# VHH binders against o26223: the designs that were tried, part 48

Target 1, 191 residues: o26223
Amino acid sequence: MKLLWTSQHIKVTVHIDGKVSKMDVLEAIKTRRSIRKYQDREVPEELIDKILDAAMCGPSAVDERPWHFIVVRNREMLEKIPEVHPYGAMVKDAPVAIIVCCDSSLEKIPGFWVQDCSIASQNILLAAHSLGLGAVWTGVYPLEDRVEGIRRLFSIPEHVIPFSVIPLGYPAENPGTRDLFDPDRIHLEKW

## First folded at step 19 (VHH)

Design YC16
Fold by OpenDDE, look of step 19:
Structure YC16 (fold): chain B 191 residues (1-191), chain A 124 residues (1-124)
Amino acid sequence: as target 1 above (191 residues)
Amino acid sequence: QVQLQESGGGLVQPGGSLRLSCAASGFTFSEKWMSWVRQAPGEGREWVSGISWSGGWTDYADSVKGRFTIARDNVKNTLYLLMDSLKSDDTAVYYCARHKYSAFPETFDEFDIWGQGTQVTVSS
């Protein structure tokens, strides 16, 4: 099913604390948290489209853009993912999950696909947050047991590597904000 | 050190029951799929049963279906095989094995850790 991406700029009004607010990029980055509890509410396709659009806007090595995305809404499949991903329990409770994959045939430089797919995954998280959704990055690669588990579950070809599973939904928790700034991790001019 | 150690084997009469245990150490047991594999003298290896990390998924060879039950205790880091209605053909060394993948095995190469095995003998 080719998701017909109609590029209509749907102004998504994000209700944070009952107020319609536009979240700027720094706010999105600083306030994003992993969300593992979701409301019993469907995520509109338009939001998924926007999220995937954002996922594809990140840089990649020599513009190789090796990423593919599997959008999973089927309840049976969502419920199966935790069996092949021990830390993916929350996926069964999400209305939708995105599986980020690398098509190795699209690689131009070996190894950079990990960075590329990481950027895509992070953009998914940020975009989701900015749209009033909660998400969490559940790592698949480089753990072989999870990679092959997801591969077989979704019949993913050998040349395609599942990288991450990201459940999404309207948040049913508020973990609060964290200050993660650490000046000890900053080195000026030299180590 | 990653280790699997089987126990509970022995001599039983046809129709009898045994419970095998496999103690896991050196890795996060609760994250791994596990199987039992057996080998009779002069015969090849035979996959017996497998279980997902949570225990939510189980599968059995046709030869043992309805008679054997695989289970696990992730708190105790132990895999079990409950063997009922034992037959002479069940005589073998039984091995516990860790899966490489979070899936039921397609080949024996999909196991990366094996126990030493425990002898099960079914004889009148």
Scores: ipSAE 0.864, ipTM 0.934, lowest interface PAE 0.5, mean pLDDT 93
Fold by ESMFold2, fold request of step 20:
Structure YC16 (fold): chain B 191 residues (1-191), chain A 124 residues (1-124)
Amino acid sequence: as target 1 above (191 residues)
Amino acid sequence: QVQLQESGGGLVQPGGSLRLSCAASGFTFSEKWMSWVRQAPGEGREWVSGISWSGGWTDYADSVKGRFTIARDNVKNTLYLLMDSLKSDDTAVYYCARHKYSAFPETFDEFDIWGQGTQVTVSS
């Protein structure tokens, strides 16, 4: 705690460093865009830790929490991901990627792990955005070609299912915000 | 009709060179990993070489490394095998094969489409 003597009769406490990363949750959801171009700038381990903490805060079916995360920073490995993932070209240019996986031995209700890992993946995107990073979800599951390619590239065991690859970094593009609200998608009481 | 058609085989002397081609049709060639597999008379199949869909990642069996080069042309939908320094034990039928997965194969069940083969004979 710092106590500042800014007035002759008043003591005030100022937390200067706590305001640089704050974003309202609705703002984060509405303004998050897929970012596929990144600055040549390292993402600190501290930010990755915060992102993964947020990922693990998601709800899961019967609290099964089936997720595991592989953090990839090695340049050679990042460059190989596009060779097993046809739409993952931007991964080779990212300073880091997170692979979201399901450990099927943790499933308590069969098949809900897809929803569980989707929630964790979206939380990664939102947390990255709130920290000034850009990210994009590149799909792996349910495409067998990609699932097996990623599994073999990272030596992921048979009972673990790679779900998504999420490259992230400081953004080198600004696609702007969108207004996607469509009231025709809302049905009152029944279809 | 999904099809792989090999060509370019023939008779060559030891130390010679050949270029095999494989024309692909009926699928999106540029999205698939491809391999060459060979089978000598009376022998089992041997994986020779594989290549990722972009061409950026290749691998070779130890028996051919340094002598053979796999390549692809995604505009012409064609897979190639450039074979140099040929030896008598390279004599085989050479098959073009499409991968099920984006990975180098561990078994031959990981190929879902096979060509008809082209004979390569290295005659002493």
Scores: ipSAE 0.338, ipTM 0.721, lowest interface PAE 3.9, mean pLDDT 90
Fold by ESMFold2, fold request of step 20:
Structure YC16 (fold): chain B 191 residues (1-191), chain A 124 residues (1-124)
Amino acid sequence: as target 1 above (191 residues)
Amino acid sequence: QVQLQESGGGLVQPGGSLRLSCAASGFTFSEKWMSWVRQAPGEGREWVSGISWSGGWTDYADSVKGRFTIARDNVKNTLYLLMDSLKSDDTAVYYCARHKYSAFPETFDEFDIWGQGTQVTVSS
């Protein structure tokens, strides 16, 4: 029996600077850069919804889907994040940030939530980029001082673990693309 | 190695003012949240005030709000408590303390380093 594989391109329509555009997945992955400077421009709620929808499309260990997301737009809260995250200075200048969290009560396999939330976080970065936004992943877990700082700042319950803080906005910088492919990192059959 | 050293305490009349200092050594002071905690004779400890690593976020116990000001100098590695309008119930040993976490504390177990304390006595 012969199987015919067909591909279907999923098209996403977005308005960027008054233009309707779409971005190929491989292009998004290759051109995404960490963006730490943002325009003084609000990010529409509709774009945040699309980004979080994409975040939740990620695979997870045994389909446990342990993630929760906090959307932060309040200026006072955004300005406090750098006080609990010394290397998160750019967050105060972002129009919005997303906090990726793990609800440990949803874990089915202990400890895989880190991989699960990492996948969701990367999907946020890619979706934001495809929508004309810039973002950066700022690490929270596994640094105990940052985890507890973020938990208390946002009243996150004890069984929920803040994993990352992702500020995002329309970019005010263009770091350019990089060619990072390194064949020496590819091992056939064994190390 | 890691040390906190308070100074500036003393005897003062009601309504008076004092400035407490806490010199920090042996750690990166500018990366740590700090607090003042006091203990009156024969009583338990009372958290007085806390300050974030940059100094941009401060908080105070209700008993001292409007009268005390916490500040820090990350160049001199020094924490301060400016105490105005002192009252007799402010009499206590005042300790500076380093936070384990970048958060205002919920328990005293959340301080990992304590100074030796400086006595403040408000009496006429």
Scores: ipSAE 0.311, ipTM 0.676, lowest interface PAE 3.7, mean pLDDT 90
Fold by ESMFold2, fold request of step 20:
Structure YC16 (fold): chain B 191 residues (1-191), chain A 124 residues (1-124)
Amino acid sequence: as target 1 above (191 residues)
Amino acid sequence: QVQLQESGGGLVQPGGSLRLSCAASGFTFSEKWMSWVRQAPGEGREWVSGISWSGGWTDYADSVKGRFTIARDNVKNTLYLLMDSLKSDDTAVYYCARHKYSAFPETFDEFDIWGQGTQVTVSS
């Protein structure tokens, strides 16, 4: 009984909201900003695993799930990405980047992989944001020079198409939120 | 309108040095990878050296490694090849070439713009 009392005092009950993220979904969508400056702080593998789990939760055309992800932490590789992507300078400063790819052999409907990988990429951004990280989507596809540059840098086979490079880390900037709602973009019943 | 123009070739003694220049116009030079390619008389083309858009990543054919240095000046839109310790085997027409891709080339059809070439002749 004395042992039970001691065990109860040592027991730590950690209660986390029953959901994957504590942030409201609409808040996450509205407050996520592209983050291009990162703290000198490693991102734990646990957080990367959660982000990639979220990426794979996205819908895909006929459930084809054509995505593959390359997690890049090697400093020398991160420093080479800007050399094949002239507007990807912030990647060299990130502790980690995720390359979103399409395996074209998994396509069931040709060409919808772009939508599939876009959904996975956006889920990466939102999941990172909900975990206290900042990220930015740097475009690779459809720019042939970037696609081929990334493919060769990471030894990606010809049937696999690099879609985006997403550097991420703990943010070292806060660009604030924006109000982007524009009712003139909404068309009722027809264009 | 897009143009690459080489200069600086000539006759040189074995062990000597030359600096080749390539003036670029009609495109955003600072966003493109560039290479030097050479062709000796009666031979096929040989990739000599390549350089990334920033100049931060360079590579060289084994035949010239340690003797040649590729460089670029993105303010002047100019590519350079400094050739040291020249050998008779370096005799060739040297071409400046723009890459289609941001990568070191695997084939010569991965260059979309070529200069006219400049002759380098190394003779004792």
Scores: ipSAE 0.354, ipTM 0.728, lowest interface PAE 3.6, mean pLDDT 90
Fold by OpenDDE, fold request of step 20:
Structure YC16 (fold): chain B 191 residues (1-191), chain A 124 residues (1-124)
Amino acid sequence: as target 1 above (191 residues)
Amino acid sequence: QVQLQESGGGLVQPGGSLRLSCAASGFTFSEKWMSWVRQAPGEGREWVSGISWSGGWTDYADSVKGRFTIARDNVKNTLYLLMDSLKSDDTAVYYCARHKYSAFPETFDEFDIWGQGTQVTVSS
């Protein structure tokens, strides 16, 4: 029995009318794309609050919740971020960026903070998408040049580690959807 | 292999000009901040100038400000130092150096790759 995976083209009907269409979790995950072009439109604080709330809802090792978030709206600072992040060019075009950081003093088990901050970062992306925003994860850790660049730019204490920079805004591009399912990556019981 | 190779040094009279080049290989040059550092005989190392990966940010030591210009061509993987109004005190071996961090250096330990240097001699 060949399971005909009917690729249901989830037509994300962007209803133009101001009502934030509720997106279910699977839809959010499957339809999320990296967005690097943004409209010249401000993101309301209420949406940022919702995104940050979502960022803090992820699991963490032994519930250590080591994450901190720097919300950057200042245009001068947004324009500076690309200078310390070679692949962060889109940040200068975003109305806001979130810098995800780890407070190492909160870490209970060594090394799991990377997973914790990754989960937080992913939740930011998913939440943003579900709210009709576009975002992209620009990696900072573990590259020392970017970590220290961001640290110095934002005067981040030594015990706090910049992890990711996530610009957000209303999307000015639609890259479409991708099917990334690969059955060859699935192993049953053994490799 | 990661490598930096300086060129363009030489003998010049006071008030003269030189252009130094640094050819980078073995790494993604366009991602790295770069600096020029010089060392005169019997003297310590002196940071001369730095440039961000894009070239958007530049900085200079007070001793060379207004006379030297740092630039880069990321397509050619080359760092430049344009030196105008050269003085006898500019005599040194000039090194190009790759930054460890995307920031202007605070110490010489913040460089991870160095060239072999090129001699600049300013003399009448």
Scores: ipSAE 0.892, ipTM 0.948, lowest interface PAE 0.4, mean pLDDT 93
Fold by OpenDDE, fold request of step 20:
Structure YC16 (fold): chain B 191 residues (1-191), chain A 124 residues (1-124)
Amino acid sequence: as target 1 above (191 residues)
Amino acid sequence: QVQLQESGGGLVQPGGSLRLSCAASGFTFSEKWMSWVRQAPGEGREWVSGISWSGGWTDYADSVKGRFTIARDNVKNTLYLLMDSLKSDDTAVYYCARHKYSAFPETFDEFDIWGQGTQVTVSS
């Protein structure tokens, strides 16, 4: 009996009536895609607040919470980011970007800030997706050229480390869903 | 191996023009900011011009502004310096240099790779 895996088209019913249908966490994780094209539409501050709230809800090493966030809406600055980030071309087309940073003075244990900021960045992506927005993680750290480029562009203090740039907007593309499950990457008890 | 190789230098008369080239290899050229730096005999190094990875941003030293043009071809992995209206004071060894950072340099320590240089001599 060949179980025909019927491609259940998860109809993301974008209910027009302003009620953002609450996406469950597994759906958000599984259906999230990098979005690099955005509508010419502003993102309400309320949504950014929700995204930032989510960004701060992740765990951090010994609860150090080293993250800071720069919310960028200024068009001139958004247009400059691609010059210091060679893979950040889509940032100029986004209505808003979030720069995730680490304040090294908040670190309790050295090195875990990368994990902390990664979790924060991922939560931004998931939250954005759950709210009907598209986003993409453009890596800054650990590449020194990008780190210092972003630092200087935004006059970020030396003790604060730019980690990621995440443009956000209403999606103007639908890249579809992917099945990334690979059982060969799962090892039971031993390698 | 990461390498920068300058070419195009030579002897020119005052008012003449030269085009320098810098061939890059061993790294992703299109991701890096680049500069030209020159050193005259008995003088210190002087930053001449810089360019962003895309070529969208350029900057020049006051001494060469309006006369020199920096450009790049990311497909050819080549940096260029077009030098017009050359003066005797432009005589120097010209070096191509890769930026450590995606920014215009503040110090010479912000370059991590240098070419061997090409001699430019402006004389009557």
Scores: ipSAE 0.892, ipTM 0.949, lowest interface PAE 0.4, mean pLDDT 93

